Miniprotein binders against q9bqp7. Designs and how they scored, part 20

Target 1, 240 residues: q9bqp7
Amino acid sequence: VPQNWFPIFNPERSDKPNASDPSVPLKIPLQRNVIPSVTRVLQQTMTKQQVFLLERWKQRMILELGEDGFKEYTSNVFLQGKRFHEALESILSPQETLKERDENLLKSGYIESVQHILKDVSGVRALESAVQHETLNYIGLLDCVAEYQGKLCVIDWKTSEKPKPFIQSTFDNPLQVVAYMGAMNHDTNYSFQVQCGLIVVAYKDGSPAHPHFMDAELCSQYWTKWLLRLEEYTEKKKNQ

## First folded at step 20 (miniprotein)

Design Jw5
Fold by OpenDDE base, look of step 20:
Structure Jw5 (fold): chain B 240 residues (1-240), chain A 102 residues (1-102)
Amino acid sequence: as target 1 above (240 residues)
Amino acid sequence: SPEEIKRRVIKLILEAYKKEDYGDYEKAAELLIRAVKLARELGNPKLLAAALFLLVEAFYEMGRYEEAAEVARELVEVAKKLGDKLMEDLARWMLEEIEEER
């Protein structure tokens, strides 16, 4: 049990969207603070087993591609991910805020992959928006808050070259999602609450993306794990 | 040529990865033992570390814990010489895991 327990859900917030649904998705800028990001917490609290598996993969890739080839590969993966997120933001943004849609951004296998998911996405409340948990002292940048199949979700978009049909195959992504949920639910910049999460794994070849829906119960389970990771991070920092 | 030997070492290690992916740890170990020998002869510590790293796993999965420990100890020393702290830490962790299975 976490020593510093905090609820993921805010009992003071109603699940009902207030009628004044802003017609425009929220986009709160991330402030550079001494506050750790969700990503940083997760990266610094990886298990030795996780580090081992990553290093094993890295070693294999370096042998296959060479050191320079691996750097190029990594850079390309990063760039593709960035472009994918930019394209999604453009798609999910209201038409009035659409800068000149770079049509080239929309012509990706990843965008093709998520088309069937996008059909079930509506009621976009936030895009690329910062969240802060003031009490637990962490920040994050969430990809999207929207309704998926009529349920309000924090949606996290991921790119993969390999199939990830199971949520367990998404590593720490469920922790990231619940961290964003918990922060948003207690961030004063948001007037609504989220009870569900969604991880969408998009594929480069355009094959149908895998949606991993997280109900309130599953979110609560991962929230406990997140709190433990956050505590571990805090302890490591005190010892440095 | 040294370059040909290097290519051979890389090929052996990559083949070993494939064997491990299929659970053929015995064949993986055989390939990696050859790779270790060639990497030593070549004097390439990076390839040596890569081969040793994978060989620890192969021996561990085979239940050959004494041999796994020996290889892991060597990997610690090679990683130290390379200044690869991550590999050194992983090798030490692998040793701890091996000792728990003894």
Scores: ipSAE 0.735, ipTM 0.946, lowest interface PAE 0.6, mean pLDDT 92
Fold by ESMFold2, fold request of step 22:
Structure Jw5 (fold): chain B 240 residues (1-240), chain A 102 residues (1-102)
Amino acid sequence: as target 1 above (240 residues)
Amino acid sequence: SPEEIKRRVIKLILEAYKKEDYGDYEKAAELLIRAVKLARELGNPKLLAAALFLLVEAFYEMGRYEEAAEVARELVEVAKKLGDKLMEDLARWMLEEIEEER
């Protein structure tokens, strides 16, 4: 149980449209590099078991590829993820940038993988937008806020080379989603709130992506776990 | 010849990973014991650490806790020699987990 409980939802807000909402998706710039980001908190509070599994995987990959091969592999995975997110922002934006779309940005197995999900996505309200929880003092950059099958969601896009048919296989991704959700619901830059989450795992070979829907109850359960991770992070900083 | 022995150590460790994927920790341990012996003879501390790391897990999963602890203690020392703080801390944590089982 966290020492400093705070609700994930804001009773003073609605998840329904109103006339004052912008028709163009929000894109709040990320600032305040002094307070911790969601990803920094999660990385610095991994359990010993999580660290063990990561090291086990890394050791195996180094044996298969060599040290230089592993470095090249991880660099390539990072670049593919970056391009995937850039492509999704372009696809979901009603007002694209002045630069022309190119075929290489939009042509990938990951983009093919999510096509069936994108057909169920509508009403995009935010893309690549900063969130800040001023009371709990953390920031994040969420990928997307949109309706998925009629439910307004914080949507997080992930790439994977292995199938992840169950939400438990996504490690800390649910914590990331609810941290963004809680921050957005209490951020002055937003006039609405979101009670559901969606994690979409896309595959390099173009296989159909796996959506992992999180209703309000499941989000509340993960929110408690996020608060514990944030509390643990704060304690570690007192000792550093 | 040293390069041939190095390739054989790597092959043994990778085969052990595959056996563990199928839950066969006993066969994984057999492969890793051979990999450890060859890595010691080769004098390659990186390969020795890699083999010891997986062998601790194999013995732990089989309930061979005294053997797991012995391997974990060696892994601590090899990680220190390599200056690998992450592996050293992880090996100490593994040793604590083993002692919890008694």
Scores: ipSAE 0.734, ipTM 0.945, lowest interface PAE 0.6, mean pLDDT 87
Fold by OpenDDE base, fold request of step 22:
Structure Jw5 (fold): chain B 240 residues (1-240), chain A 102 residues (1-102)
Amino acid sequence: as target 1 above (240 residues)
Amino acid sequence: SPEEIKRRVIKLILEAYKKEDYGDYEKAAELLIRAVKLARELGNPKLLAAALFLLVEAFYEMGRYEEAAEVARELVEVAKKLGDKLMEDLARWMLEEIEEER
């Protein structure tokens, strides 16, 4: 049990979407400050087992590709992910804000992969927007807040070369989603609350993406795990 | 040639990875023992660490905990010499896990 319990949901915020669909998604810039990001917290608090599995994978990849080949591979994966997010932001942005769509960004297997998910996405409220949890002292940049199949969700888009049909195979992604939810629900820059999460795993080959929907109950369960990770991070930083 | 030996070591370790993927830890261990020997002869501490790292897992999965511990201890020392703190920490952790199974 976390020592510093904090609720994921804000009882002061109504679950009812305020009536006016904001015509423009929120895009709050991420401020670089001393406050740790969700990503930093998760990276610094990985279990030894997780670190072991990642190192095992890395060692194998270095043997297969060489050191330089592995660096190139990692750079390409990062670039592909970035381009995918940029393409999604462009797709989900209102038509009036659609800068000249780089047609090249839209011609990706990842974009093809998520088409069936995008059909069920509506009511976009935030895109690439910073969230801050003032009490728990962490920040994050969420990908998207929108309705998925009529439910308001924090949506996190992931790229994968391997199938991830189960939410358990997404590692710390559920923790990231709930961390963003909890921060958003208590961030004064947001007037609404989110109770659901969605992880979308897009595939390079254009195969149908896997949606991992997280209801309020599942979000609450992962929130407890997130709080424990945050406490571990805080303790680790005090000892440095 | 040293380069040929290096390629052989890499091949052995990669073959061991494939064997472990199929749960054939015995064959993986055999390959890795050869890789360790060649890596030592070559004087390549990075390849030695890579082979030892995977060999700890193979022995552990086989229930050969004494041998796993020995390899893990060696990996700690090799990682220290390399200045690879992450590998050193992992090797120490693996050693702790092995000792708990004894």
Scores: ipSAE 0.772, ipTM 0.955, lowest interface PAE 0.6, mean pLDDT 92
Fold by OpenDDE base, fold request of step 22:
Structure Jw5 (fold): chain B 240 residues (1-240), chain A 102 residues (1-102)
Amino acid sequence: as target 1 above (240 residues)
Amino acid sequence: SPEEIKRRVIKLILEAYKKEDYGDYEKAAELLIRAVKLARELGNPKLLAAALFLLVEAFYEMGRYEEAAEVARELVEVAKKLGDKLMEDLARWMLEEIEEER
């Protein structure tokens, strides 16, 4: 049981959209501060076994591609991910706020992959928006808050070269989603609450993306795991 | 030539990775022992570390814990000389895991 227990859901907030919900998605800028990001907490609390497996993979890739080839590969993967998120932000933004859509961004296999998911996405409330949990002292940048099949979700978009048909294959992504939910539900910049999560795994070849829906119960289970990771991070920082 | 030896070492290690993927740790270890020898002769500490790193795993999976521990100790020293803190920390962790199985 986490020593510093905090609820994921805020009982003071209603699940019902207030009639005053702005027609324009929220985009709160991330402020650089001493507060750790969700990503940093997860990276610093990886198990030694996870670090071992990553290093084994890296060593093999460097031998196959060379040092320069591996740097190029890593750079390309990062760039593809960034472009995919930029394209999604453009698609999900209201037409009036759309700067000139770079049509080239829309021709990716990843965008093709998520088309069937986008059909079920509506009521976009936030895009690339910062969240802060003041009590638990962490920050994050969430990809999207929208309705998926009529349920309000924190949506996280991921790129993969390999099929990930099971949520367990998404590693720490469920923890990231619930961390954003818990922060948003207690962030004063947001007037509403989210009870569900969605991880979407997009594929480079344009094959249909895998949606991993997280109901309120599953979110609560992963929230406990997130709190344990946050405590571990805090303890490691005190001992440095 | 030194470049030909380097290519041979890389080839041996990559072949060992493939053998481990199929569970043939004995053959992987044989290849890696050759790679270690050639990497020492070449004086390439990066390739030496790469070969030692995979050899620890091969010996561990075979239950050859004494040999795994010896290789892990050498890897700690090589990583330390390289200034590769991550590899040093991993090698120390591997050594701890091996000692727990003894």
Scores: ipSAE 0.770, ipTM 0.956, lowest interface PAE 0.6, mean pLDDT 92
Fold by ESMFold2, fold request of step 22:
Structure Jw5 (fold): chain B 240 residues (1-240), chain A 102 residues (1-102)
Amino acid sequence: as target 1 above (240 residues)
Amino acid sequence: SPEEIKRRVIKLILEAYKKEDYGDYEKAAELLIRAVKLARELGNPKLLAAALFLLVEAFYEMGRYEEAAEVARELVEVAKKLGDKLMEDLARWMLEEIEEER
């Protein structure tokens, strides 16, 4: 239980449930500020065990690939993730046509992996859009807000290769989703509220992506955990 | 040659990772003790740190806490020489974890 609990939902920001036109998704630009981002909070509140496991993996990779090989591998993974998000933004944007898209952007196993999920996605409200929690003072850049199987969700897209050692890469992703949700719900740029989340794990080989739906109750549970991480971050900064 | 010794150290450490994948910490430690010795003789602090790092874990998982602590203390000093603050902080954290088990 956080010392300073705060609700994830803000009904006062939603005068009418359908005030926004879904034909043009919101894309609020991210501004560089002194307040922390969701990803920075999560990165700086990693446990020592998490840091150990990451360093263990990194050391093994450097031994296998060499330092230059590891840098190239890391760059390629980053680029694949960036291209994946760009492709999804392009696919989900009603203002773009296939002729305006980079054809190489659409050619990936990750895009094939999510096709069955995209069939259930509609009513896109926001794409690659900045959010700010005006009371708790944190920012983020969410991937997507859309309906999934009829429920409005904050959607987070993830890429995954299947490395030999199993490392659960999703354990902080639910926190990221609810942090974005809380920020959006308390941001004057948004006239609607979202109470559900979706994490979509796409696979490099094109295997069907795995959706992880988060109903309002599950989001509330993760919201409490997010508040603890934010408190931990704040306390760490006071001691620097 | 020094390059052959370097490749042998890398191979020993990677084999130790494989043994740990299957829970064989005793065999991993045997491989890593050899890797540490060769890395010291080679005078390669990056490889020495890599071998020490995994050896701390191997001894810890085996319950050989005094040996884990000695390895972790060496890792602190090697990380300091490398200017590797992350590894230094991890090595100090590992020492704390070992002391909690004693």
Scores: ipSAE 0.746, ipTM 0.948, lowest interface PAE 0.6, mean pLDDT 86

Design Jw5
Fold by ESMFold2, fold request of step 22:
Structure Jw5 (fold): chain B 240 residues (1-240), chain A 102 residues (1-102)
Amino acid sequence: as target 1 above (240 residues)
Amino acid sequence: SPEEIKRRVIKLILEAYKKEDYGDYEKAAELLIRAVKLARELGNPKLLAAALFLLVEAFYEMGRYEEAAEVARELVEVAKKLGDKLMEDLARWMLEEIEEER
């Protein structure tokens, strides 16, 4: 159990947008500061078993590709992920212009992979938007807040070269989602809250993406795990 | 030639990864013992560490904890020579896991 428990949901807020909500998605700029990001906290609190599994994978890849080949491979994977997120922001944004869109990004297998998911996405409220938890002192940059099948979700888009049909296969992604959710629900830049999460894993070959829906109860369970990771990070930096 | 021996070591380690994918840790260990011997003779500490790393796992999964510990201790020393602090820390952690099973 976390030593400093804090609620993920804010009872002062509704999970429903009202008629006065902005017509365009929010995009709060990310400020560079000393407050740790969600991804830094997660990276620096990996268990030894997680580190072992990643090193095992890395060693195998280096043997297969060589060191330079592995560096090129990881650079290309990162670029494809970046282009995927850029394409999704463009697709979901009413203000995107042809100058800001690379039409070849819209033709990728990853974009094809998510088409059935995008059919169920509506009511976009935020895109690539910063969140900050003032009390717990962490920041993040969430991908999307929108309705999925009628439920307002923090949505996280991921690319993968292997199937991830189960949420447990998504590593720390659920913690990332709930950390963003908790920060958003207590960030004064937002007037509403979100109680559900969605992780969408897209595939390079265009195969149907796997959605991983997280209801409020599941989000609360992962929130507890996030709080423990944040405590661990804080203790490590205090003693470093 | 040294380059041909290097390719043979890499092939042995990659085949061992494949055997572990099927749960055949006994065959993986046989391949890795050969890879370790060749990597020592070649004088290539990076390949030696790569072979030892997977061999620790193979022995551990087979329940051969004394042998896993011996390999892990060698991996610690090889990682120190390479200045590879991540691998050194992992090898020490693997020793701790082995002691929990003993």
Scores: ipSAE 0.744, ipTM 0.946, lowest interface PAE 0.6, mean pLDDT 87

Design Lk11
Fold by OpenDDE base, fold request of step 22:
Structure Lk11 (fold): chain B 240 residues (1-240), chain A 82 residues (1-82)
Amino acid sequence: as target 1 above (240 residues)
Amino acid sequence: SKIWVYVTITAPSPEELYEIVRRIMRLAWLHGGETIYVEIEGNRALILLTLPTEELAEKFAEEVRRLLEELGLRVTVTVERE
């Protein structure tokens, strides 16, 4: 049980959009502060077993590609991921629909992969927007807040070359999503609450993306795990 | 203390693999365990699980082995002992 329990949902906020919500998605800039990011917390609190699996994967890739090949691969994966997020932001942003969409950004297998998911996405409220949890003292940059199949979700877009048919195949991504939810739900910059999460795994070959929907119950379960990771991080930093 | 268990499976098809993975995940849950990670690569899966006790981990391992042997599938179950 977390020592510092905090609710994921804010009882003072309604899930109902205020009619006054601007038609433009929120894009709050991330301030570089001494406050740890969600990503940093998760990376520094991986279990020995998780680290082992990642190192094993890395070693296999180096064996296959060589060291230089692996560096190139890693750089390409990063670039592809970045381009994918930029393309999605362009697709989901009402304002960028008017700018010359770099048609080249839209011509990716990843974009093809998510087309069936995008059909069910509406009511975009935030894109690439910073969240801060003041009490729990962490920050993050969420990809998207939108309605998926009529449910308001924190949506996290992921790229993969391997099938991830199970939510457990997404590693710590569920923790990232709920961390963003919990922060957003208590961030004064946001007037609304989110109770659901969605992880979308896009595939390079254009095969249909896997959506991993997280209902409020599942979000609450992962929130408990997130709190434990955050506590572990905090303890490690006190001992440094 | 959580007991960590690795399960590696090979199936003839992805569909069969996914079904077997689901069954293993359910078995872990029935034993009070949790699925931490599932890696899929082709017709192979690696499942990282936790179980509450060594006894439950061994029972789980035996059940998984039996299940997969009955199906004629290749399985490796490794229980990490601290």
Scores: ipSAE 0.826, ipTM 0.937, lowest interface PAE 0.5, mean pLDDT 92
Fold by OpenDDE base, fold request of step 22:
Structure Lk11 (fold): chain B 240 residues (1-240), chain A 82 residues (1-82)
Amino acid sequence: as target 1 above (240 residues)
Amino acid sequence: SKIWVYVTITAPSPEELYEIVRRIMRLAWLHGGETIYVEIEGNRALILLTLPTEELAEKFAEEVRRLLEELGLRVTVTVERE
């Protein structure tokens, strides 16, 4: 059990989205501060076994591509991910529908991959928006808050060249999603609460993306794990 | 302390692979364990699991080996001993 328990859901906020569909999705800028990001907490609290698997993968890729080839690959993966998020923001933003969508951004296999998921996405409330948990002292940048199949979700978009048919194939992404949910649910910049998460894994070849839906129960289970990771991070920083 | 277990499997098809992975994950859960990570590459999977005790890890490993042998599939189970 975490020593510093904090609820993921805010009992003071209504579960019902206020009927006023905000005409424009929220986009709160991420402020550069001393507060650790969700990503930083997760990266610094990986288990020895997780680190081993990542290093083994890295060594295999370097053996196949060479050191320079691996650097180029890593740079390309980062760029493709960025372009994918920019394309999704353009698709999901009501205002950008009027601007000449860079047709080149929309012609990606990743965008093709998520088309069947986008059909079930509506009621976009936030895009690329910062969240802060003041009590637990962490920040994050969430990709999207929208309704998926009629349920309000924190949506996290991921790119992959390998199939991820199981939520456990997404590594620490479930922890990232619930960290964003918990922060948003207690961030004063947000007037609503989210109880569900969605991880969407898009594929480069345009094959159908895998959606990993997280109900309130599953979110609560991962939230406990997130709190333990946050405590571990805090302890490591005190000893440095 | 948690006992870490690595399971590597190869199946004839992705569909069969996913079914076997689900069965292994269920077996881990029945032994009080947890699935931490699943890597899929073609017809191969790597599963990282935790079990509460060494005894449960060894029992789990034996059951997985038996299950996969009965199916005629290749399996490697490694129990990490701290």
Scores: ipSAE 0.826, ipTM 0.938, lowest interface PAE 0.5, mean pLDDT 92
Fold by ESMFold2, fold request of step 22:
Formats: C-alpha cells, structure tokens, sequence
Structure Lk11 (fold): chain B 240 residues (1-240), chain A 82 residues (1-82)
C-alpha cells in the first residue's frame, strides 16, 4: 500500500466531449523541468530480477553479435520504433497533414501489423502530447488518446521482434499507460479524462498486432503499482 | 516477503505453448501468486512469478512439474532463496 495514495480518476471531469473540446488532436509540448519522467522513474526502480533478465539478454546478444553488432542492433530497433510512432501520428492526424508527409514513412510491416487495430480507433483527442501530474510531480509524453471499440483510451504503441500475446509480456508498459492516464486526468491542459488503456504491440513482419485492453478496474490495479514505483523513486532521490 | 520463481518451458507449437502458459499462470494465482513477466521466443517461454511464501512456491513448483510431466514436456522451475 502506498504511503500517500492519490486517485487515478478525477471526479470533477467527464470522459464525454463537450462544445469547448478542440476539433484537432491536442499536442501539448513537453517542457524542460527537473521533475522526473515516467520512463526515468520506471528505469530507476526496476527490480533486481528485472535487471538480471535484461543483463542476461544483453550478454547473450553481445556473445552472438559482438559489442559493435549489439550497438548497431539496438540503434536500429530504436530507429524503427521512432519511425513507427511518426507514421502513426501522421496517419491519425487530419487528412491535410497526411497528404504533406513522406509516403515511405507509411510503408512498413509494423504499419501493416496494426491495420486491424486502426479500424477500431476513432475520435482522436491527443497525439504525442505532454502530460504532467502537478501533485505527484512527474511528466510524460503520451502517444495517443482515442476511442478504441467505443471506449476512450490512453493508447501506447510498441514495436516488438518477439511475440507479446500476454499483457505480462509488455514488462512495465501497463505502468507507463496508467501513469500517463493519471497525469492527464489531473493536468490543467486537458478538459476531459480517460478511464481505459490500450497497449498495441506491432510486429515487423506484418503479423496482426496484439492489443491489450485495460478497463478501469485493471487500470486502478496498475495505478497502485505505479504509485509504489514513484514512491520508491522519490525516497531514493531524497537520500542522495 | 515474496518468493521469486522462474519457469522455463518448451512446447510443440506456439498455440500449445500459450495454453500451457495460461495454465501455469492460473496455478500461480491459485497459490496466491502473481505472474510478473512472460517472455515468448519461438516455442519456448520464460515465466517470472512471485509467490507469498516458500511453502506455496514449492507447492506451485511441484504442481507445474507434474503438469508438464503428464504432457510429456520439458520444464525447469527455479525457486529463488533470496
């Protein structure tokens, strides 16, 4: 149980659109500050077992590829992810913006992989947009807020070279989603809130992406785990 | 504190693998445990779990071994002491 509990949902907000909602998806710029990002909190609070698994994986990859080969591999994976996110932002933006973008950005196995998911996505509210939780003091950059099968979700897009058929295969990604959700729900830049999450894992070969839907109850469960990670991070930094 | 358990399995097909993983996750839940991470690579899986006590972790491990023996499949179950 977190020492200082805080709700993920804001009772003063609705998840329904109103007349003052913008017609174009929000893109709040990320500002420089000293408060930690969601990804930094998660990286700094990994369990010893998680670190052990990552280090074993690194050692095996280095044995197979050499150190230079491993560096090139990780650089290429990062670039593929970046391009995938750029392509999705372009696809989900207004049509005029898409006409002005590089056609080659839209052509990849990862984009083919998510096509069946994109059919069910509508009502895009935010794309690549900053969130800040002023009370809990953390920031993030969420990928997308949109309806998925009629439910407004914080959506996180991931690329993977390995199958991730279970939400447990996505490591800390559910914590990332709920951290963004909680921040958005209490961020004055947003007039609405979201109660559901979606993690979409896309594959390089175009195989159908795995969606991992998180209803409000599941989000609340992961939110408690996020609060513990944030508390652990804060306590570690106070003692440095 | 929680007891960490690693389970490594190989199955004849990905469909069988996923079903066995679900069964192992259910066994962990029945013993008060939680599945923390599942890594899938081909027809192999690594499952990282926590159990509330050493006694429950050992009972879980024995049930997992029995399940895979009945299926004629290989399994490795490691219970962390620290």
Amino acid sequence: as target 1 above (240 residues)
Amino acid sequence: SKIWVYVTITAPSPEELYEIVRRIMRLAWLHGGETIYVEIEGNRALILLTLPTEELAEKFAEEVRRLLEELGLRVTVTVERE
Scores: ipSAE 0.659, ipTM 0.885, lowest interface PAE 1.2, mean pLDDT 88
Fold by ESMFold2, fold request of step 22:
Structure Lk11 (fold): chain B 240 residues (1-240), chain A 82 residues (1-82)
Amino acid sequence: as target 1 above (240 residues)
Amino acid sequence: SKIWVYVTITAPSPEELYEIVRRIMRLAWLHGGETIYVEIEGNRALILLTLPTEELAEKFAEEVRRLLEELGLRVTVTVERE
C-alpha cells in the first residue's frame, strides 16, 4: 500500500533496554527544524468525511453558544488539557519541591478519572520528550513512555467531555501513538524500543478513564495507516 | 474507491448502545469493511465506516436496518453516492 514502506520496529535494536538505567525520565528537547510534526501531518491529511464531521460539530456548537461563546469554550478546553498534562508530568516525575503546589494542580475531575490507570503505571522512562524519525522525516513530542500492567508503552493522555469507550472514538490518536513509537524506535537519543501503545481518555466529571491498549499487532496495523497519511502529506506539499 | 457509510442509532441505555455498536462494527468487518470513527453522545451513536463496493455497502446497510428493526430501535443509514 505505501510506496515507502518502513518497519515500525527497529530490527537492529535490542528488545531489552541497555544496562543504562536513568533515575529520571528522559526529556529530549524539541529542536527547531523544517520537518513536519505528527500533528501537522494528521491535520493536513484529514479526509473529506472527517472534515465534514468536524464542521458539523462546529456549526452545532456555534448555534448553541454563539461565535464568541464557542471561542471561549474551545480556549477553556485547551487550557484544561494543558493543565491535565502538566499535572500528570508532575505526578510521574520525581520533583521534591512540587508537593505543596500539587494539591491545586491535582484538583481536577480529569485527574480523579485517571487514578485507577496510574496505579498500573510504573517504570517511567520518558516524559514530554521529543522524537524524530530521521529516515521518514517527521518529529513529535510524546507524552509518556512507561510500563502499563507490565508492558512498556508509548502512552498518550487525552481529556474528553464525551465518552470514548472504543479506540475508534479517539479519531487519529492511534496514528499519533504509532508515529511517536516508530520515531522513538529509530531515534538515536533512545537506547530501547517500544512495541505497545496506550491511549488513556480521562473525563471531566471524574468518571473512570477508558484505557485503549494497543498490542504490537494493532500498532503495526495503524503504522501502515500512518505511513499512508505521511505519504499523502508529502505529495500534497510537493504540489503546493 | 471505498464507499463511505454513516450510521446513526439511538438505544435505551449506554450499555445497550455499546453492544449494538459492536454488532454493527462486526457486520462491517464481515462485509469487508472498516470502522473509521465512532462518536458517542448520551444514548446516541454516529458510526463512520468504509466498505469496498457499493453492492457490499447496500448489503451492509440492509443488515443494519434489519438488526435495529428486530430490536425495535431507530436507525439511519446513509451510503455516500459517488
Scores: ipSAE 0.679, ipTM 0.893, lowest interface PAE 1.1, mean pLDDT 87
Fold by OpenDDE base, fold request of step 22:
Structure Lk11 (fold): chain B 240 residues (1-240), chain A 82 residues (1-82)
Amino acid sequence: as target 1 above (240 residues)
Amino acid sequence: SKIWVYVTITAPSPEELYEIVRRIMRLAWLHGGETIYVEIEGNRALILLTLPTEELAEKFAEEVRRLLEELGLRVTVTVERE
C-alpha cells in the first residue's frame, strides 16, 4: 500500500463529460521546472529486470547495427515518433485551425495503422497538453484527451516495429496514462475528469494498430502501482 | 520479496503464440503472480512474471513446462530470486 495515498479520480468533478464539445482542444504548454516528469519518474524507477531486458535488447541491436548504426536507428525512431504525433495533432485538431496539413506527415504507415481507431475517436478536449499534480508534485505532457467509443479517455499514441497485442507488452505505458489521468483530474486548468485510458500502438507497416482500453477499475490498479513508483523515486532522490 | 520468472516460448504461428501467452499469464495470476512484461518477436515471446514465493514459482514453472510439452512447443523457464 502506498504511504502517500491520493485518489486518481476527483470527487469534486462530475463523471459526466460536459456535453459541450469544446470547440478548441486545450494545449497547455509544459513548463520546465524542478518538478519531475512522469517519464523521468518511470525511467528512474525501473526494476533491475526491466533494465536487464532493455540492455539485452540494446546489446543485440548494437551487435546487429554497430554502435553508430544503433545511434542512427534510435534517432530515426525518435524522429518517426515525433512526426507521427505531429500528424495526429494535425488530424485531431479542429478543421478551422488552418494548420497547413503537411501532406507528407499524413503519408505514413503509422497513420494508416491508426485509421480504424481514429474512426472511433471524437470530442477531442486536449492535445499535447501539460498536466500537473500539485499535491503529488509531478508533471507530464499528455498526447490526447478524447472520447473513444463514447468514453472519455486519456489517449497515449505509441509507435512500434514489434507487435504489442497485450497491454503488458507496452511496458510502463499504462502507468504513464494513469499518471496523466490523475494529474489532469486534479489540475485546476482542467474542468473535467477522465476515468478511462487508451493506449494505441501504431505499426510502421500500416498493419492495424492495437488499442488497449483501460477502464476505471484497471486505471485504479495501475494508479496504485504509479504511486509506488513515485514514492520510490522520492526516496531515491532523498538519498542522493 | 518477489520471485522473478522469465518464460521464453516459440510457437508455429503468431496466433498460437498469443494463445499460449494468454494461458501462461492466466496461470501466473492463479498462482498469485503478475505479468510484468511481454515481448513478442515473430513466433517468439518473452514473458517476465513475478510470483510471491519460490515454491509458487517452481510450481508455476513445472505447470508451464508440462503445458508446453503437451503442445509440443519449446519453452525455457528461468526462476530468478533477488
Scores: ipSAE 0.820, ipTM 0.935, lowest interface PAE 0.5, mean pLDDT 92

